# VHH binders against Rho1 guanine nucleotide exchange factor 1 (rgf1): the designs that were tried, part 2

Target 1, 188 residues: Rho1 guanine nucleotide exchange factor 1 (rgf1), of Schizosaccharomyces pombe (q9y7u6r621to808)
Amino acid sequence: KRQEVICEVIYTERDFVKDLEYLRDYWIKPLWASSCIPERKKEKFIRTVFLNALEVQAVNSKLAEALTKRQNYKPIVDNIADIFLEHVPKFEPFIRYGAGQLYGKYEFEKEKSSNPAFAKFVSDVERLKESRKLELNGYLTKPTTRLARYPLLLEAVLKYTDEGNPDKQDIPKVINIVRGFLSRLNVE

## First folded at step 4 (VHH)

Design c36 (from c13 with N35H T59Y; framework vhh_8fcz_2)
Fold by ESMFold2-Fast, scan of step 4:
Structure c36 (fold): chain B 188 residues (1-188), chain A 120 residues (1-120)
Amino acid sequence: as target 1 above (188 residues)
Amino acid sequence: QVQLVESGGGLVQPGGSLRLSCAASGFTFSSYAMHWVRQPPGKGLEWVSGISGSGGSTYYADSVEGRFTIIRDNDKKMVYLQMTSLKTEDTAVYYCAKDTYDSSGYFDYEGQGTQVTVSS
């Protein structure tokens, strides 16, 4: 059971990084190259919709890499909280992303409803197999949902952790740091 | 003494396929995970793929997922890397690596590697 949850933590972290790389390669880069958004508002629009998603990707690619290396060096992963303790203090980009995400979603929908060229761009991207039948709004929500999921996944690991394992003492520390970030997103 | 002998490299066109082999000896093969790592020209080592001792779990770097398949045959003490849809970026010396006895983040790679060149 414990290894099942740890595998889920690692696999879903890897998938999360891939989702942000998808935003970079199939939305952000093509949109910069496209003329479907008027030049006068293109930069502001891209920054408003996608925010600092690439900063989140940079932070979490390091976490995913460290977790993957731990898993690959041993068939049974004994502990993971030491990796999380190194990486979760660097989660400040999630706060900037979360603060702007709802307004970004609003601006995206507004542009899509009023700009036929952009609506076609959206439709073309969302038809690609790489989009996995998920609309852009589903991807834009992923950083905030991922952040919220860490305490749930780590509590499940903790439930199956023995007293002699370093994770027993360290997982609660990780959860407290993540909950600190979550609290800041709902301060007011 | 741990020994790993890689083979199967060569020159291949973009979009082509190659199968790499690794013959292992000197340890209880089925008790250790096995990995493939590569070193592109002028760059550091990059982890490519791993397989658990039983073969029940496989893992891949994002750059090769969906294109490469790692396989092992515990009876023959062999690890394979089936590579498809090869890209010029896959050009590297490929090393077979035995898992370590701890979680230090290092591999034991004892072979000289096998050169894979993807060129038109």
Scores: ipSAE 0.000, ipTM 0.081, lowest interface PAE 23.2, mean pLDDT 83

Design c37 (from c11 with N35H; framework vhh_8fcz_2)
Fold by ESMFold2-Fast, scan of step 4:
Structure c37 (fold): chain B 188 residues (1-188), chain A 120 residues (1-120)
Amino acid sequence: as target 1 above (188 residues)
Amino acid sequence: QVQLVESGGGLVQPGGSLRLSCAASGFTFSSYAMHWVRQPPGKGLEWVSGISWNSGSITYADSVEGRFTIIRDNDKKMVYLQMTSLKTEDTAVYYCAKDTYDSSGYFDYEGQGTQVTVSS
């Protein structure tokens, strides 16, 4: 029912934030400490592959915290659109991330194919339990995939929302803002 | 709202030990690296130690390596700093800090901290 979809919204938001923290802790920070990328190109490489993923994580950690706080205060969550209305206007980092993502994936594969030390680093990280059997490219697609899921999840919440609930008026506003960001990513 | 509450400071003699505690709330504790930073009298902030979200990566400043131990308990939402062989140079206000998602090492801290005074 409605609570099932709201629970999915909150749980998957927390998972999304955790996935970006995995990128930080198991890829970005270890890569800065590693010598597997030549020092002269290390900074440019890291910024090209991971872009502003940590800015996306910062924005969405605030959203996840607010949603979790609402759920922890009262397990039956009456409304969520007020939280989304505060946070989705701040989603500009998704646009910068999305614009560079394909080039980042290209540079990552190019380095992996030409640099055996980096290929070993990649293999070692991807074999960790914390990687959950998902390759780096799977994690790098998560911000654009997450952004696309918001309208679908919120429309499902709206379907089960009663007339007297503030979400009835506010969820369509949230969806419009998110679709605005999505349209900018799909512009030729 | 992120809330971090430090405790466990006090007055000790050189060579003594203290255990600092930090109680965290207002964020998903198990998803963030945690740090201890300190501010000696009349100086800027100095990073002391850091621990990753799963305790898989632990780092220390050269000045405290081998003397301090950082520990976290995700179930209790606590981070600790066990200090041994304390020196007068360790005198400072100690702050618990949440990682700010910056790969260069920036972090947020809150509250008044906990005062550690090592008297000579």
Scores: ipSAE 0.000, ipTM 0.097, lowest interface PAE 17.6, mean pLDDT 84

Design c38 (from c11 with A61Y E65K; framework vhh_8fcz_2)
Fold by ESMFold2-Fast, scan of step 4:
Structure c38 (fold): chain B 188 residues (1-188), chain A 120 residues (1-120)
Amino acid sequence: as target 1 above (188 residues)
Amino acid sequence: QVQLVESGGGLVQPGGSLRLSCAASGFTFSSYAMNWVRQPPGKGLEWVSGISWNSGSITYYDSVKGRFTIIRDNDKKMVYLQMTSLKTEDTAVYYCAKDTYDSSGYFDYEGQGTQVTVSS
């Protein structure tokens, strides 16, 4: 059971990083190349909608890499909280992202409703198999949703952790740091 | 310090093939996504293709999808663009570009470029 939850932690971290790479490769970079948004407002629009998503991707790609390396090194992953303790203090980019996320989603919907060329761009991207049937707004919520999910996933690991395992002492510390970030975003 | 050197461009007839190469140095190549961008005559830069640090994510601009293939070799610090079924519209200077963490999608370094001309 414990290994199942740890596997889920690692797998979903890897998926989260891939979701941000999808934003970069299928939305941000193609949007910069597209003429569907007037040149005069393109930079501001892209920065408003996508914010610092790529900074979050940079931070979490290192976490995902470290977790994957631990999993590949030995058949059973005995502990993960030491890796989280190294990486979660670097989660400041989630705060910047979260603070602008709602306004970014608003500006995206506003542009889509008023600009037919952009609405077509959106429709074309969202029909790609790489979009996995999820619209842009679903992807834009992922950093805030992922941050809120860490305490839940880690508490599940902790539930199946024995007293002699370092995770028993360290997981609560990780959860405390993450809840500190969640508090600053005014989320429960 | 950061250096990107493109090669492999040339003159080719419509329907032909070319393979572009980019040799990277001056940074930890295996830690960054790499891109190909191009500038057609009289137009701005157009993003063509990107590949993540571990080749786990690869994407293409819609006009080249199915015709171009991006490949990277981290051991050799190389990125390649295999181009097939070339069209006159593919005529451009092609640049290798090192990715950035900036949400703007702009690249923090571009190479010197290699000319691809598709004509009779």
Scores: ipSAE 0.000, ipTM 0.187, lowest interface PAE 14.8, mean pLDDT 84

Design c39 (from c13 with T59L A61T; framework vhh_8fcz_2)
Fold by ESMFold2-Fast, scan of step 4:
Structure c39 (fold): chain B 188 residues (1-188), chain A 120 residues (1-120)
Amino acid sequence: as target 1 above (188 residues)
Amino acid sequence: QVQLVESGGGLVQPGGSLRLSCAASGFTFSSYAMNWVRQPPGKGLEWVSGISGSGGSTLYTDSVEGRFTIIRDNDKKMVYLQMTSLKTEDTAVYYCAKDTYDSSGYFDYEGQGTQVTVSS
């Protein structure tokens, strides 16, 4: 049971990193190359919609790599909280992303409704199999929902953790750090 | 030390074909997406095409879709751009670019480039 939850933590972390790589490769880079947004406002538009998503990706790719390395050393993963304690203090990029997310989504929808060339670009990307039938707004929400999911997943790991395991003492510390970031996101 | 060496450019007539090559060294090639970017005379850099580390996913700018094909050979550490139905608008210096996971930029490294000229 415990291993099932740990595997979910690791696999969903890898999936989250892949989702941000999808934003980079299928939205951000192609928008820089496209003429569908006027040159005079292209840079500001891209920075407003996608914010620092690639900074979040950089931080979480390191976490995913460390978790994958632990799992590859042996399939039965005894503890994970030491890895999280190293990485969650670096989650400041989630705050910058979260603060701009709602306005970014607003500007995206505004441009889509007023610019037919951009609306076509959006339609073309969202038809790709790599988009997995999820529209851009679903992807833009992922950093905030991933951050909120950590306490839930880690509490499930903790529930099945024995007294002798270091995770028993350390998972609550990880949860407290993550809840600190979540608290800052809920304050305007 | 990362090195990217482009080749295959030249002068070609409209409607012609060229195959560009990029030889990569100094990094774990299959772990990174590779890109082709170009700079037309008097204009800025524009991204043309990208291919994932495994080769399983490719993406193209609208103006080259259906005419260009990006491929990679991970055993030979090569990435290629097969260009067909070339137009005068395709005239540019073409650069091979290694992807990055760092928000400081989209590409870690660019090569020296190879000139493509499409004219009658």
Scores: ipSAE 0.000, ipTM 0.112, lowest interface PAE 17.6, mean pLDDT 84

Design c40 (from c13 with G50A T59Y; framework vhh_8fcz_2)
Fold by ESMFold2-Fast, scan of step 4:
Structure c40 (fold): chain B 188 residues (1-188), chain A 120 residues (1-120)
Amino acid sequence: as target 1 above (188 residues)
Amino acid sequence: QVQLVESGGGLVQPGGSLRLSCAASGFTFSSYAMNWVRQPPGKGLEWVSAISGSGGSTYYADSVEGRFTIIRDNDKKMVYLQMTSLKTEDTAVYYCAKDTYDSSGYFDYEGQGTQVTVSS
């Protein structure tokens, strides 16, 4: 049971990184190349809607790589909290992302409702297989949703962790660090 | 197999309250986090709230923090969403969702939903 939950932690971390790569490759890069947003406001618009999503991607790609390396080195993963203790202190980009997310969503909807060329761009991207039937707003919420998910996932691992395992003492430390970031998002 | 049945939706005035219920079956309820998600008219799914399997941790979208409370009763296999100070922007179909630990929306099952309309 414990290994099943650990595998889910690792797989969902990889998938989260892939979701941010999707934003990069199917939204951010194409919008920079597109003329659907007037050149005068394009840079500001992209930075407002997508914020520092690529900084979050950079931080979490390293976490996903470390978790994957642990799993590949030994198929039965004995512990993961040491990896999380190294990486979650670096989650400051989630705060910057979360602080701007609501305004970014507002500007996105505003542009979509007033700019038919952009509305068509949005519709075209959201119809792609790579979008997995999820609208842009669903992807834009993923960093804050993922951050909130770490305590839930780690509590599930902890439930099946024996007293002799280092994760028994270390998982609560990871959860406390993540909850610190979640608390800061609520006060901004 | 896995089933989630939502109830409690309806028409309510701005500033009013509603309590949504979700009856779960077909899985070990206390072992999974539960979510509430909503779909406003003409929009995609928005995550609203989550509660850990034990009920010890709860999380909320910024738009509902302080107004909504997620609760679970593991003995009865129920999850609830207590909504207060409702706004017209809260109008949506609300879905109960079992956590999948899958990044594609974090759900392996959603119920059929319950309609909440906030209007004068």
Scores: ipSAE 0.000, ipTM 0.145, lowest interface PAE 17.2, mean pLDDT 84

Design c42 (from c03 with Y100T Y106W; framework vhh_8fcz_2)
Fold by ESMFold2-Fast, scan of step 4:
Structure c42 (fold): chain B 188 residues (1-188), chain A 120 residues (1-120)
Amino acid sequence: as target 1 above (188 residues)
Amino acid sequence: QVQLVESGGGLVQPGGSLRLSCAASGFTFDDYAMNWVRQPPGKGLEWVSGISWNSGSITYADSVEGRFTIIRDNDKKMVYLQMTSLKTEDTAVYYCAKDTYDSSGWFDYEGQGTQVTVSS
């Protein structure tokens, strides 16, 4: 049971990083190459909609890498909170992302409703199988949703953690750090 | 077989309230966090709220914070969503979801959900 929850923590962390890589490869890079947004406003538009998503990706790629390395070292993962204690203090990019997210979504919808070339670009990307039937707005919410779900996942790990395991004392510390970020983001 | 059966949806005017219920069976309810997710017409799934196995951690999407309350009753194997100050953008099919791997927007839900329509 404990291993099942730990595997879910690691797997969902890797998947979260892949979601941000999807934004990079299927939205951000193609949009820079596209002519569907007028050149004069393209840079500002992309920066407004996608914010610092790639900065979040960079931070969480390091977390996912460390968790994967722990899992590869030994099939049964004894503890994970030490890795989280090293990485969650670096979650400042989530705050910058969250602060601009609503305005970014507003500008995205505004452009989509007024620019037929961009509306077609959006439709074409969202129909790709790589988009997994999720609209851009669903992907744009993933950083704030991921941050909010760390306490839920970590408490599930804690439930199955015995007194002799370092995670017993360290998981609550991780949760407190994450809740600090959530409080600043006004999500909790 | 895991089963989650949602109920309590309906038509309500803006500013109104509804209480959604989810009855769980086929798994050890106390072993999992529970979530509410919603799908607006013609759009993808959006996470709404989550509650840990013991109610020790509760989180909400920013769009519903202060308006919605998630509650679980482990004895009855139930999770609830109390919704107040409803807005037209809350119109969606609401699904109860056991805490499980989120594979980047796959629609991972059992059953039909419960429809909430906010309209005057």
Scores: ipSAE 0.000, ipTM 0.390, lowest interface PAE 12.9, mean pLDDT 85

Design e15 (from e12 with S59Y; framework vhh_7z1x_3)
Fold by ESMFold2-Fast, scan of step 4:
Structure e15 (fold): chain B 188 residues (1-188), chain A 120 residues (1-120)
Amino acid sequence: as target 1 above (188 residues)
Amino acid sequence: QVQLVETGGGLVQPGGSLRLSCTASGFTFSSYAMNWVRQAPGKGLEWLSGISWNSGSIYYADSVKGRFTISRDNAKNTLYLQMNSLQPDDTAVYFCAKDTYDSSGYFDYWGQGTQVTVSS
């Protein structure tokens, strides 16, 4: 049971990183290359809609890598909180991302409604298999959703953790740090 | 200790070709996306092309699409830019840029640049 929850923590962390790589490869890089947004406003538009999503991806790629190394070294993962304690203090990029997310969504919808070339670009991307039937707005919410999920996932690991395991003492410390970031975003 | 060194720049006639190389050291080259960016005299930075760690994803700016080809050789830790049908407005300093771990759009290391001049 405990291993099942730990596997979910690791796989969903990797999936989260892949979702941000999808934003990079299918939205951000193609938009920089495209002429569908006028050059005079392209940089500001991309930075407004996607914010620092790639800074979040950079931080969480390191977390996902560390978790994957633990899992690959020994398939039965005894503890994970030491890895989280190393990485969650570096979650400052989530704050910048969360602060701009609502305005970014507004600017995206505004451009899509007024620019037919961009609306076509959006439709073409969202039809791709790689988009997994999820609209851009679904991907743009992923950093704040992921941050909010850490306490839930870690509490589930803690529930199945025995007194002799270091995670018993360390998971509550991780949860407290994450809740500190959530409170700065007014997210519970 | 990350180091990126561009070579292959120079003077070329309009319609000519140049091949730029960027040799990387101090990091696991095969784990990161790589990019080419240029800066023309008196203008801002312009992203030209990017390539994923395994060459599975390649992107080009509209201004160079069909004329430039990005490629990489992970065994040699080298990134390439083949530039064909060069125009006077391609005159710029060309930079090799490393993506932050497996992410693009945020470049954590840049080379010093190599000058490309397209003129008669």
Scores: ipSAE 0.000, ipTM 0.110, lowest interface PAE 18.3, mean pLDDT 85

Design e16 (from e13 with S59Y; framework vhh_7z1x_3)
Fold by ESMFold2-Fast, scan of step 4:
Structure e16 (fold): chain B 188 residues (1-188), chain A 120 residues (1-120)
Amino acid sequence: as target 1 above (188 residues)
Amino acid sequence: QVQLVETGGGLVQPGGSLRLSCTASGFTFSSYAMNWVRQAPGKGLEWLSGISGSGGSTYYADSVKGRFTISRDNAKNTLYLQMNSLQPDDTAVYFCAKDTYDSSGYFDYWGQGTQVTVSS
């Protein structure tokens, strides 16, 4: 049971990183190359909608790599909290992302409703198989929802952790750091 | 075609109670964890509560622990949030969110949200 939860932590971390790479490769890069947004406002629009998603991707790709390396070293993963303790203190990019997320979604919908060329671009991207039938707004929510879910995942690991395992002492520390970031996201 | 529809929001006085419902369709409801998330005016998203597919495990944010109760009726494909002892700070749009697995760490589908206003 514990190994199943740990595998879920690792696989969903990799999936989260892949979702941000999808934003980079299928939205951000193509929008820079496209003329569907007027050149004068293109840079501001892209930075407003996608914010620092690529900074989040950079931080979490390192976490995913460390977790994957642990998983590949031994058939059974004994502990993961040491990896999280190294990486979650670097989650400051989530705060910057979360602070601009609502306004970014507003600007996206506004442009989509007023600019037919952009609406067609959106429709074309969302029809790609790589989009997996999920709209852009679904992807834009992923950093804040991933951050919110770490306590749930880690508490599930902790529930199945024995007293002799280092995770017993260290998982609560990880959860407290993440809760600190979550608290800051809900401050005006 | 996954759909999540929230109902039950409204205006309530401080100290009052509300029960939110989320009806789900287009997936095997009992196989996925479900969550409640809110967004207050001018603030970011706050995860409130999660429940496993079977309903056997529930989790709460510290801000709502003891006041809110998450539950589900898998026969009716419905998720619930019972909110007691409501405070003005609970004023927000409340969203139902589907997990990608039974406890995956991110959500793939959201409802449109339902407004809860706590004021005199």
Scores: ipSAE 0.000, ipTM 0.120, lowest interface PAE 18.3, mean pLDDT 86

